# Designs tried in a protein design chat: VH-VL binders against NAD kinase (nadK). Part 101

Target 1, 268 residues: NAD kinase (nadK), of Syntrophomonas wolfei subsp. wolfei (q0aze0)
Amino acid sequence: MKIILVNNRFKENTEKKAQEIAGQLSALNVEVIIDNGLDEPYAGTVDFIMVLGGDGTMLRAARRYGQRAIPVLGVNMGTVGFLSNIEINELAEYLPLILREEYSLEARMMLEVAVFQQQSLLTRVFCLNELLLRSNSPRMLSFALEISGQKLEPYRGDGLIVSTTTGSTAYSLSAGGPIADPQLDAFIVTPVASHIINKRPLVVSPEREISLHLLEEREAIIGIDGQIKMDFGAENRVLIKRAPHPLLMVNLKAKPFFTSIDRSLQRQ
Below, E stands for the ipSAE of ESMFold2; O stands for the ipSAE of OpenDDE; V2 stands for 0.75 times the mean of E and O plus 0.25 times the DockQ between their complexes.

## First folded at step 9 (VH-VL)

Design M34 (from M1 with heavy chain H101V; framework fv_oberotatug)
Fold by ESMFold2-Fast, scan of step 9:
Structure M34 (fold): chain C 268 residues (1-268), chain A 124 residues (1-124), chain B 107 residues (1-107)
Amino acid sequence: as target 1 above (268 residues)
Amino acid sequence: EVQLVESGGGLVKPGGSLRLSCAASGFTFSNAWMSWVRQAPGKGLEWVGRIKSKIDGGTTDYAAPVQGRFTISRDDSKNTLYLQMNSLKTEDTAVYYCTTVPRYSGYFLAFDIWGQGTLVTVSS
Amino acid sequence: DVQMTQSPSSLSASVGDRVTITCRASQSISRWLSWYQQRPGKAPNLLIYKASNLESGVPSRFSGSGSGTDFTLTISTLQPEDFATYYCQQSYDKPWTFGQGTKVEIK
């Protein structure tokens, strides 16, 4: 069995814990590859991915490996978040179940984001939470939104979020979007500080294609999962669609989504 | 109401075949891991085999006494679990129970819902 | 295979008694142990999962304890409906195996 351990190098405690866990797994005849975020994604075939950290580390793992149909387990290292299933102090108890594949899988949709410079593909990236288009200056944006070739009336404001249902509790929620059951597949399109009072969040079929471009030359950026940032100008176009494969998240114990989110919101 | 109802039991001669069915209602069958557990008259419980949900790989596992003779399958569109029993032996005489491990209930690896059982008698 | 042995195989008790049933695994199974109750002519019912967690709807007089190889089911104040056969079951490694059962009979 071959397992990737994904951790954040910039947190020394997670690096030490990753080495400790790698040693334990090697003693059980498991081959371990450590991904601390600095190198290119491991290109070989693996059986399982264990993410040691918070939601940010899971988002990185999902972008790097989410399209490979490999089980991914989030192991919480003491940070608050929604994408982990077990705590680090529970790992020893659940490890035999992991090695024997005695776990359930939960499919989470992902976005495929393609950025063009005119007609040329500049980059293609996958993400678990959202694509954010926002102004990088005090001036509001004027931009066009198309859904499956249907051109909506121009948007004016600070930006727009295109989110998965998993991302409904991330930036989209802060911008006024709905909380969505992550077992549903849908795009959530949430305006950021729109000047048009009737621009509401949209819940859109995941089979539709979403396109964005600027109508005026402005300083703008697009953000992916809050971790990747790219400049976006009037010569650019972004195309968003459902990724070919969902992220397969490992469920070793029940983590009721609605009770968890309700508790989190009541603590604010 | 959560319920499992077995059917298809009866009398069969050694070397014969039977197919048992288990109709599920009141829960999301497609998410559940399903097992068959049997009990010979006056004896204890014996696990027969299991089938995982399709998203979890849809794989099957069997106890050694039935390996190669019994096949577990499921039809998620009909909320039904099956046990195809071939090359039956007198030792297979038992009440056969359909049971589930609910995927998202927090009862992993425990048999929380049981049917009423169906009797299979293998005798000449 | 992991072998599960229960003790005693049978016991006689009166309503109001404290009843203790033990289960021993042939190797360490952590806490991956469940307890079931089977009344005569009925299907088994789950009482306890993961050694000590009480199943919803099960009376609080039932409790479980233990880890590793030694486990205990306790009925604090036996009721008439508790006269039944009790089974432990390990879910640590397949094939999943049950104990031979403990029959709780009226004295």
Scores: ipSAE 0.533, ipTM 0.779, lowest interface PAE 2.3, mean pLDDT 89

Design M35 (from M1 with heavy chain H101A; framework fv_oberotatug)
Fold by ESMFold2-Fast, scan of step 9:
Structure M35 (fold): chain C 268 residues (1-268), chain A 124 residues (1-124), chain B 107 residues (1-107)
Amino acid sequence: as target 1 above (268 residues)
Amino acid sequence: EVQLVESGGGLVKPGGSLRLSCAASGFTFSNAWMSWVRQAPGKGLEWVGRIKSKIDGGTTDYAAPVQGRFTISRDDSKNTLYLQMNSLKTEDTAVYYCTTAPRYSGYFLAFDIWGQGTLVTVSS
Amino acid sequence: DVQMTQSPSSLSASVGDRVTITCRASQSISRWLSWYQQRPGKAPNLLIYKASNLESGVPSRFSGSGSGTDFTLTISTLQPEDFATYYCQQSYDKPWTFGQGTKVEIK
């Protein structure tokens, strides 16, 4: 059995813990590859991915490996997150079940984001939560949203979020978007501080193709899962589709989504 | 209300075949791991086999005494679990229970919800 | 296979008694053990999962403890409806195996 251990390269304690876990797994005849984010993603065949850290580390792992249809387990190393299933102090207890494949899988849709400059592809990335288009200056943006060839009336405001259902509790929530059951596949399109009073969040079929471009010369950026940021100008366009494969998340114990989010929101 | 109802039991001769059905209601059957557990008259419980949900691979596991003779399958559109029993032996005489996992920790590892059982008698 | 052995095979008790049943695994199973109750002519009912977690709806007089190879089910104050056969079951490794059962009989 071959396992990738994904850790947070900026926390010294997580690196030491990853090495300890790798040693324990090797003693059980498991081949371990450690991914601390410094190198390119491991290209070989693997059976399982273990993410050591918080939601941010899981988002990075999903971006790097989520399209490979490999089971991914989130192991919490600190603050409570929505994407982890067990705590680090529970790992030893659950490890035999992991090795025997005694776990359930939950499919979580991902976005495929392609950014163009005129007709040339600049980059293509995958993400688990969302794409954020936002102004990088005091001026509001004027931009066009097209859904499967249908051109909507122009948007004016600070930006727009195109989110997965998993991302409904991230930036989209802060911008007034709905909380979505992560078992559903849908795009959630949430305006950010829209000046046009009739612009509401949209829930869109995941089979649709979403396109965005600026209608006026403005300074803007695109953010992906809050981790990748890039400049976006009037010469650019972005195309968003459902990614070919969902992220396969591992459940070793019940973690009911609705009671967890309800409890979290009441603490705000 | 969560319910499992077995049917299809009866008297069968050694070497014969029989198919058991388990009708599920009151929960999302398509997400559940399902098992068959049997109990010979006056004896204890014996796990027969399990089938995982389709999202978890839809794989089956069997106890050694039934491997190669019994087949577990499911029809999620009908909320029904099946046990196809071939080459039956007198040792297969038992009440057969349909069961599924609890809601909480260990959701897929314990046997929480049980049917009332159906008796299979293998005798000449 | 992991073998599960229960002690005693049977016991006689009166309403109000404290009853303890022991289950021993042939190898360490961490806490991957469940306890079941089977009343005469009825299907089994889950009481305890993962060694010590009380199943929803099960009376608090039932408790489980143990880890590794040695496990105990305790009924603190036996009630009339508790006269039944009790089974332990390991979910550590397939095939999943049950103990032989402990019959709790009325004195």
Scores: ipSAE 0.596, ipTM 0.811, lowest interface PAE 1.9, mean pLDDT 89

Design M36 (from M1 with heavy chain H101S; framework fv_oberotatug)
Fold by ESMFold2-Fast, scan of step 9:
Structure M36 (fold): chain C 268 residues (1-268), chain A 124 residues (1-124), chain B 107 residues (1-107)
Amino acid sequence: as target 1 above (268 residues)
Amino acid sequence: EVQLVESGGGLVKPGGSLRLSCAASGFTFSNAWMSWVRQAPGKGLEWVGRIKSKIDGGTTDYAAPVQGRFTISRDDSKNTLYLQMNSLKTEDTAVYYCTTSPRYSGYFLAFDIWGQGTLVTVSS
Amino acid sequence: DVQMTQSPSSLSASVGDRVTITCRASQSISRWLSWYQQRPGKAPNLLIYKASNLESGVPSRFSGSGSGTDFTLTISTLQPEDFATYYCQQSYDKPWTFGQGTKVEIK
């Protein structure tokens, strides 16, 4: 059995714990590949991915490996998050179940994001939460949104979020988007500080293709899962589709979504 | 109403074959891990085998006494679990229960929903 | 295989009694143990999972404890509907194995 152990290079405690866990797994005849985010993603075949850290580390793991149909387990190292399933102090108890494949899988949709400059593809990225288009200056953006070739009236404001249902509790929530059951497949399109009163969040079929481009030259960026930033200008266009494969998240214990979000909103 | 209903039990001769069915209702069958558990008359419970949901790999596992003779399958479009029993022995005489497990570790390894059972008698 | 041994095999009790049933595993199974109740002529029903977690709808008089190799099911105040056979089951390693059962009979 071969496991990728994903940790956060910027947190000394997670690096130390990753080394410790790698040693424990090696003693059980498990081959371990450590991914601390510095190098290219591991390209070989692997049976399981264990993510040590918070939601941010899981988002990075999903972008790097989520399209490979490999089980991914989130192991929380600190504060409560939405994407981890067990706590680090529970790992020893659940490890035998992991090695015997005694766990269930939950499919989470992902976005496929393709950024073009004129007609040339600049980059293609996958993400678990959202794409954010936002102004990088005090000036509002003017931009076009198309859904499956249908051109909506132009948007004016600070930006737009295109989110998965998993991302409904991330930036989209802060911008006024709905809370969505992550078991559903849908795009959530949420305006950021729109100056047009009737621009509401949209819930759109995951079979749709969404495109965005600027109508005026402005300093803008696109953000992916709050971790990747790219400059976005009037010569750029972005296409967003449902990714070919969902992220396969490992469930080792019950994690009730609705009571968790209800609790979080009460304490916010 | 959550329910499992077994059928197909009866009297068969040693060396014979029998196919059991389990009809599921009131829950999302396609998400469930399904097992067969048997109980010989007046005896205790014995796990026969399990089939995982398709998303979890759809794999099957069997207890040693039935390995190679019994096959578990499922038809998610019909919400039905099957147990194909071949080369039956008198020792296979038992009430056969269809059971389900929730899809959460520490819990999905328990059998939370049970059918009423179907009796299989292997006798000449 | 992991062998599960229950003690006692049978016991006699009266309504209102505290009843204790023990289950021993042939090797450490952490907390991966469930308890079932089977009333005469009925299918089993789940009482407790992961050693100490009470299944929804099960009365609070039932409780489980233990870890490793030694586990206990306790019925704090026995009721008429509790006269049944009780089984432990390990979920640590395949094949899943049950104890031989403990019959709780009217005294």
Scores: ipSAE 0.537, ipTM 0.776, lowest interface PAE 2.1, mean pLDDT 89

Design M37 (from M1 with heavy chain H101Q; framework fv_oberotatug)
Fold by ESMFold2-Fast, scan of step 9:
Structure M37 (fold): chain C 268 residues (1-268), chain A 124 residues (1-124), chain B 107 residues (1-107)
Amino acid sequence: as target 1 above (268 residues)
Amino acid sequence: EVQLVESGGGLVKPGGSLRLSCAASGFTFSNAWMSWVRQAPGKGLEWVGRIKSKIDGGTTDYAAPVQGRFTISRDDSKNTLYLQMNSLKTEDTAVYYCTTQPRYSGYFLAFDIWGQGTLVTVSS
Amino acid sequence: DVQMTQSPSSLSASVGDRVTITCRASQSISRWLSWYQQRPGKAPNLLIYKASNLESGVPSRFSGSGSGTDFTLTISTLQPEDFATYYCQQSYDKPWTFGQGTKVEIK
């Protein structure tokens, strides 16, 4: 069995713990690859991915490996998050379940983001939470939104978020989007500081294709899961659709989503 | 109320076949991992086999004594678990229980909910 | 296969007694062990999971301990309804295996 350990190199505690866990797994005849984020994703075949850290580390793991249909377990290192399933001090007891494939899987939809310049594909990226289109200056954007070929009236404002249901509690929530059950599949389209009265968040079928482009030459940025930043200009177009494969998240214990989010909202 | 009710037991000759059913109510059956556990008269408990939920792959596992003769299946639309028993032997005589392993919070692989059992007698 | 051996096979006790039942695994199973109670003519019911965790609704007089190969179920103050057969079960490796059972009888 081969396992990738994903950690955050900028947190010393996670580097030390990753090495410790790698040693324990090697003693059990498990091959371990450590991914601390600096190198390209491991290209070989892998049976399981263990993410050591908070939600940010899980988002990076999802972007790198989420389309390979490999089980991914989030292991929390101290900060309460939405994407981890067990705590680090529980890991030793659950290792037999992991090694014998005695766990449950939850499919989480992902976005496929394709950025074009004119008719040429510049890049294709996958993400778990959201794509953000936003101005990189004090000036508002004017942009076109198309949903499955249907052209909406132009948007004016600071930007737009296209989110998965998993991302409903991230940036989309801050911009006024709804809280969605992460077990549902849907796109949530949330305007950021729209100048147009009555521009509301949209909840649309995950089978829809969403297209965005600028109507005026502006300095804008596309953000992916708050981790990747790309320049976006009037010659660019972005196409967003459901990724071919969901992220397969490992559940070793129940996580009470609704009570957790309720408490978070009351204590902001 | 959470309940499992087995049915289909009875007397059968060696080499015969029987199909057991287990009707589930009061919980989300489609999420549960389901097992059959048997108990020969006056003897202890013996695990027969398990079927995972469809979401977790719907895979089956069997104990060596029944491998190739017994088949576990489920119908989530009817909240029902099945055990198809073929080529029955006198050693298969037992009370057959259906039981759950909880998804998520029950990953200790304990059997938490049990039916009352149905008796299968294999005799000439 | 992981073999589970219980000791004793039977014991006699009186109401109010402290009862201990042991279970030994043929190899280390960490804490992947559950205990069940089976009253005469009834289905088994879960008492303890993961060696020491009390199942909801089970009286506090029941407790479990142990790890690795040696495990103990304790009933601190035996009640009339506790006269039953008790089974341990390992969940470390397939096939899932049970001990042979310990019958707790009236003295």
Scores: ipSAE 0.514, ipTM 0.741, lowest interface PAE 1.8, mean pLDDT 89

Design M38 (from M1 with heavy chain H101R; framework fv_oberotatug; at its last look DockQ between E and O 0.80; V2 from the best seeds 0.00; counts 0 for: pae E 4.1 > 2)
Fold by ESMFold2-Fast, scan of step 9:
Parts: structure tokens; C-alpha cells; sequence
Structure M38 (fold): chain C 268 residues (1-268), chain A 124 residues (1-124), chain B 107 residues (1-107)
């Protein structure tokens, strides 16, 4: 069996803990590959991915490996997030179940994001939470939104978020979007500080294609999961659709989404 | 109401075949791992085999005494679990239960919901 | 296969008694063990999962303990409806295996 350990080497104790876990797994004849995010993703076949850290580390793992149909387990290293299933101090107890494949999987939709310059594809990336189009200056953006070829009235404002249901509790929530059951497949389209009153978030079929481009020369950026930034100008177009494969998240124990989000909103 | 109902049991001769059905209601069957457990008259419980949900790989596992003779399958559109029993032996005489713990009801490897059972008698 | 052995195979008890049933695994199974109750003519009923977790709706007089190879089911104050056969079951490794059962009888 071959397992990737994804960690953030710059967080306290995560590198040491990853090495301890790798040693334990090697003693059980499990081959371990450590991914600190510095190198290209491991290209070989693997059986399981274990993410050591918070939601940010899971987002990175999802972008790197989410389209390969490999089970991904989030192991919390401190503050409880939405994307982890067990705590680090529970890992030793659950490890035999992991090795015997005695776990359930939850499919989480992902976005496929293709960015073009004129007619040329610049990049294609996948993400778990969202794409953010945002002004990179004090000036508002003027931009066009098309949903499955249907051209909406132009948007004016600071930007737009196209989110998965998993991402509904991330940037989309901060911009006024709805909280969505992450087991549903849908796009959530949330305006950021729209100048046009009554521009509301949209909940859209995951079979739709969403296209964005600028109508005026402005400094803008495209953000992916809050971790990747790309310049975006009037010569650029972005196409967003449902990724071919969902992220397969591992459940070793029940995770109560609605009570967790309700508690989080009471604190914030 | 959450319910499992077995059917298809009866008398069959050694070497014969029989197909058991288990009708599920009151929970999302397509997400559940389903097992068959049998109990010979006056004896203890014996796990027969299990089928995972399609998202979890749809794989089947069997106890050694039935491996190669029994096949577990499911029809999610009909909320029904099946056990195809071939080359039956007198030792297969038992009440057959289908059982599950619905996904997300805590620890999913325990058996929370049980049917009433269906009796299979293998004799000449 | 992981073999599960229960002790005793049967016991006689009176209402109000403290009853202890043990289950031994042939190898370490961590805490991956469940306890079931089967009343005559009925399907089994889950009492305890993951060694010590009480199933919803099960009376608090039932408790489970143990880890590794040795496990215990305790009924603190036996009630008339508790005269039944009890089974342990490991879910550590396939094939999942049950103990032979412990029959709790009157007197």
C-alpha cells in the first residue's frame, strides 16, 4: 500500500508529526510519500491520501490529487475545520481501518477552471471551494457573466465568486452567499459588492457552464481557493464547469455539518 | 419507518440453488453497506458476506464457507439486496438476516437494523 | 481469521444481579467490537458499538469496556427483559466474526 502524507511544513509540529506517522506506516510495510507543497505533485499511483493540517492543506491536496479518484482523509492538527474527519490523537486507533479499506466515501464536487488569453488556453486548474474574480485596484470592475450561453446584464462591482457547495462556507459566505449542504451538486454565484442593487446570489445546476470576461480595461485577479492568484485583463476569458471527478473524502466517523456551521455562526 | 424485510427462503435439496431478497425502506439504501448474517437452528450468529455502496467501490466480501458458492448483489433503483445461493449444502440450513447500519449514524461497521429473517432449509 | 471466544457459554442469574460477560479476541482488535442481545425468536439488537459506546435507546444499565484482546459487557442490575443470549462481534478484520454466545438464564 502506498500513501501520500500532505502537510504544511511551516506550521508548528506538522513536519515532525508527518515523520512520526511515516515511520509508523513504514513499520507496517506501507510506502509513504511526503508532499510539503514545494515540488510537483507525485505522479505515481497511490492508494490513499492523508492530509495533516487544516482546511487550507486539504484545499491544496484537492487541487493536486482530487481528480485521480483517490480516497482523501483530513486529519485535524488543532483548530477543527470543515474538511477534516478525525483528530490527530485518534489516528492510531483508526489506522487499521484505513489499511483494511473499512471507511465510507463522500463525493464533493470540484470546479474545472480554464483561463484563456484571446483564443489560447493559458491554464486549466481544479478547485474544491471557489473561483474569485476581483478588482486589484480601488476601481470597480465592469464584467460580463454568461451561464450556458445566456448573457446576463453587465455586472458592476468589486467582483464575483463562483463556488461549489463545499465552498459555500468560505468566501461566498463572507460575500452574502447562502450556506449549502455540501452533499448537493450546484454552483453558487455570489456578487462581491455589486453596484447594481438587487443583484442576488444564484444557485445554478452543476451541468451549466459559466463564462466571465471584463468589459473595460481594469486591473483584476482570478483567485483559486484563496491560494492561487492570476492576473486577469480584458483580453482574458475564464470558463468554469463541473470537474470530471469529485473529490472522494474519507469518513471514518459521522460529521454533523449543520450543527458545526450553526456553532460557527454563533461565534462569529 | 426504517425496515428490512427478507424473502425467498424455503426448502431446497443439496446441490440446489435459491435466491434471497431483502427489501429496504425508510433510509437511503444506495448509501448503505449491506450484510447477510445467518443463524443455524439453535446455534450462534455467522456473518455471510457484505456489499459496499457504489460510491465506496461496490465491492463484495464473503466468509470462507460460502465463498465461490454465494453471490451478493444490490439493485439501488428497487432498494433491494440479493443473495444468490448456489451448490447448497445441509450446513447452509439457517435463518438468513439482512442487516445494516445506515451511513452517517455513527460507527458504520456495527449492525443496527435487522430484518426478521427468512428460513432456508437444505435437506433431501 | 480473528476468533472470538465468549465466557461463560451460559449463566444463571436473578433479577437485580450484576452480570458480567467476557469476550476474548485471538489477536488485538483495538476497540473494534460490538455487543448484541438476542431474545428468543427475535432478531439481534445492537447494544454497544466500538467497545464502550451505548447505542441510542439502550438502557444505561448496559456498559461495555476493554481494548486489544479482552472485552467485557456488564449489566449492572439485571431486569426480566434481559434474559437473552448475548454476542460479541469484531469489525477489525474480515471476515467479521461473532463469539459463540452467552445465554443468560433465570435462576
Amino acid sequence: as target 1 above (268 residues)
Amino acid sequence: EVQLVESGGGLVKPGGSLRLSCAASGFTFSNAWMSWVRQAPGKGLEWVGRIKSKIDGGTTDYAAPVQGRFTISRDDSKNTLYLQMNSLKTEDTAVYYCTTRPRYSGYFLAFDIWGQGTLVTVSS
Amino acid sequence: DVQMTQSPSSLSASVGDRVTITCRASQSISRWLSWYQQRPGKAPNLLIYKASNLESGVPSRFSGSGSGTDFTLTISTLQPEDFATYYCQQSYDKPWTFGQGTKVEIK
Scores: ipSAE 0.637, ipTM 0.824, lowest interface PAE 1.5, mean pLDDT 90
Fold by ESMFold2, look of step 10:
Structure M38 (fold): chain C 268 residues (1-268), chain A 124 residues (1-124), chain B 107 residues (1-107)
Amino acid sequence: as target 1 above (268 residues)
Amino acid sequence: EVQLVESGGGLVKPGGSLRLSCAASGFTFSNAWMSWVRQAPGKGLEWVGRIKSKIDGGTTDYAAPVQGRFTISRDDSKNTLYLQMNSLKTEDTAVYYCTTRPRYSGYFLAFDIWGQGTLVTVSS
Amino acid sequence: DVQMTQSPSSLSASVGDRVTITCRASQSISRWLSWYQQRPGKAPNLLIYKASNLESGVPSRFSGSGSGTDFTLTISTLQPEDFATYYCQQSYDKPWTFGQGTKVEIK
């Protein structure tokens, strides 16, 4: 069996713990690849991904590996977020179940984001929480939103968030979007500081295609999961679809979403 | 209201076949692991086998005495679990329960929901 | 296969008694053990999962303990409805085996 251990070398001192866990797994004839974010994603076949850290480390793992249909387990190293399943001190107890594949999976929708310059594809990226379009200057943006070819009235404001249901508790929530059940597949489209009154958040079918482009020359950026940014200008457009594959999150332990919302949000 | 209802039990001759059904209601059947457990008259409980949900791979596992003779399947559109029993032996005589644990995400290694059972008698 | 041995195989007790049932695994099963109650003519009911976790709706007079190879189910103050057969079950390694049962009868 071959697994990837994902950690963040600059947060929570997870590098040392990842090496300790890798040693334990190697003693059980498990091949271990450590991904601390320095190198390109491991390209070879792998059976399981273990994320050591908080929600941010899980977001990076999802972007790098989420389209490969590999089970992903979140292991909390400190403050509990929305995306971890077990605590680090429980890992030894659950390890036999992991090795025997005695766990369940929960599918989480991801976004496929394609950025174009004129007609040419510049890049394609996947994300778990959200895409943010925002101004990169004090000036407001004027931009167009299209949903499956249907042009909405122009937007004017600081920007727009296109989120998954998983991302509904992240930036989208702070911008006034609803909390959504992560078991639903949907886009949540949340304006940021809209100048146009009654531009309310929209909940959109996952089968739709969402397109954004600027209506005026302005300095803007596209943010992905709050961790990646790309310059965005009037020659660009972005197309957003449901990704071909969901993130497959491992469940070893009960995690009641609704009864824990307040506690989890306070720890974000 | 959570419920499992077995049916299809009866009397069969050794070497015969029988198909059991388990109708589920009141929980999300498609994400649950489903199991069969049997109990010979006057005896203890014996695990027969398990089928995982489709998202978990849909795979089956069986106890050694029934391996190769019994087949567990599921129809998620009908919320129904099946047990196809072939090459029946007298030692297969038992009450057959379907069982699951649908309320605990990530912990499927105990059985909290049980049907009332259906009797299979293999004799003469 | 992991063999589960319960002790005693039967016992007689009075309402109000403290009852202790043990279960021993033939090899370590960590904490992957459950306890069930089966009343005559009825399907089993889950009491305890993962050695010590009380299932929802189960009275607090039931408790479980142990890890590794030795496990205990305790009924602190036996009630009339507790006269039944009790089974332990390991879920560490397939096949998932049950103990042979412990019948608790009225004295």
Scores: ipSAE 0.316, ipTM 0.705, lowest interface PAE 4.1, mean pLDDT 89
Fold by OpenDDE, look of step 10:
Structure M38 (fold): chain C 268 residues (1-268), chain A 124 residues (1-124), chain B 107 residues (1-107)
Amino acid sequence: as target 1 above (268 residues)
Amino acid sequence: EVQLVESGGGLVKPGGSLRLSCAASGFTFSNAWMSWVRQAPGKGLEWVGRIKSKIDGGTTDYAAPVQGRFTISRDDSKNTLYLQMNSLKTEDTAVYYCTTRPRYSGYFLAFDIWGQGTLVTVSS
Amino acid sequence: DVQMTQSPSSLSASVGDRVTITCRASQSISRWLSWYQQRPGKAPNLLIYKASNLESGVPSRFSGSGSGTDFTLTISTLQPEDFATYYCQQSYDKPWTFGQGTKVEIK
């Protein structure tokens, strides 16, 4: 068995724990690769991904490895979030099960985000939570939203979020989007400070495609999962689709999503 | 209501074959790991085998006494679990239960849902 | 295989009694232990999972404790409907073995 341990190099406690766990796994004849985000994603084949940390670390892991259809386990290390399955102090209890592949998987829809310059593809990214288009100035943006070829009325505001159901409890929520069942596949399109006060979020079928472009020469930014940022201008377009593969989240411990929402949100 | 209903039990001679069915309702069958557990008359419970969900690979595992003779399969489109029993022996005589834990997805912890069982009698 | 040994094999008790059943595993199974109740002619019912978690709908007079190799099922105040056979089961490793059962009879 070969495992990637994903941690955050900026958090010493996660690095230390990763080294400790790596030692333990090595003693059990498990090959271990540690990914602290410093280097490029490991290109070799692996059987399991263990994410040590919070939601941010999981999002990074999902972007780096999610398209490879590898089981991903979130191990929480003292933070409050929605993407971890077990606590660090529970890992020892579940480790034998992991090694025996006695676990269930939960498929979480991801976004495929393609950014274009005219007709040329600049970048393609898979992400778990959301794509954000926002102004890079105090001025509002004017932008066009198209859903499967249907052109909506132009949007004016600070920006727009296109989120997965997983991402519904992230930035989309702060922007007034609905909380979605993570077992549901859908896009959530949430306006950010629209000039139309009652502009409502849209829940869109995962079978549809979403495109965005600016209607004016303005400086904007594309944000992905709150971690990746790139400049976005009038010459750019973004196309959002359902990713061809979901993130396979390991479910060792059942977590009741709806009964834990209030607790989790109160602590954020 | 979550329910499992076994069928197909009966009398069979040693060396014979029998196929049991388990009809599931009230939950998302395709997501559930399913197991067979048997109980010989007047005896305790014995795990026979299990099948994982499709998303988890759909693989099967068997207890040693039935390994190579029994086959577990599923038809998710019919919400049905099967147990194909070949080369039956007298010691296979038992009530066979279909079991699962659909309420909480994850690692299989326990059997919270049981069928009423179906009796298989292997006798000359 | 992990061997599960229950004690006692049978016991007699009266309504209102405190009843304790023990289950021992041949090796450490952490907390991967469940308890079942089976009435005559009926399928088993799950009582406790993960050593101490009460299954939904199960009366609070049932409780489970233990970890590693030694586990205990306790009925704080025995009720008429509690006369049955009880089984422990480990889910730590395949095969998922059961104890031999403990029959709780009317005194």
Scores: ipSAE 0.751, ipTM 0.889, lowest interface PAE 0.7, mean pLDDT 93
ESMFold2 (binder alone), look of step 10: mean pLDDT 91; pTM 0.926

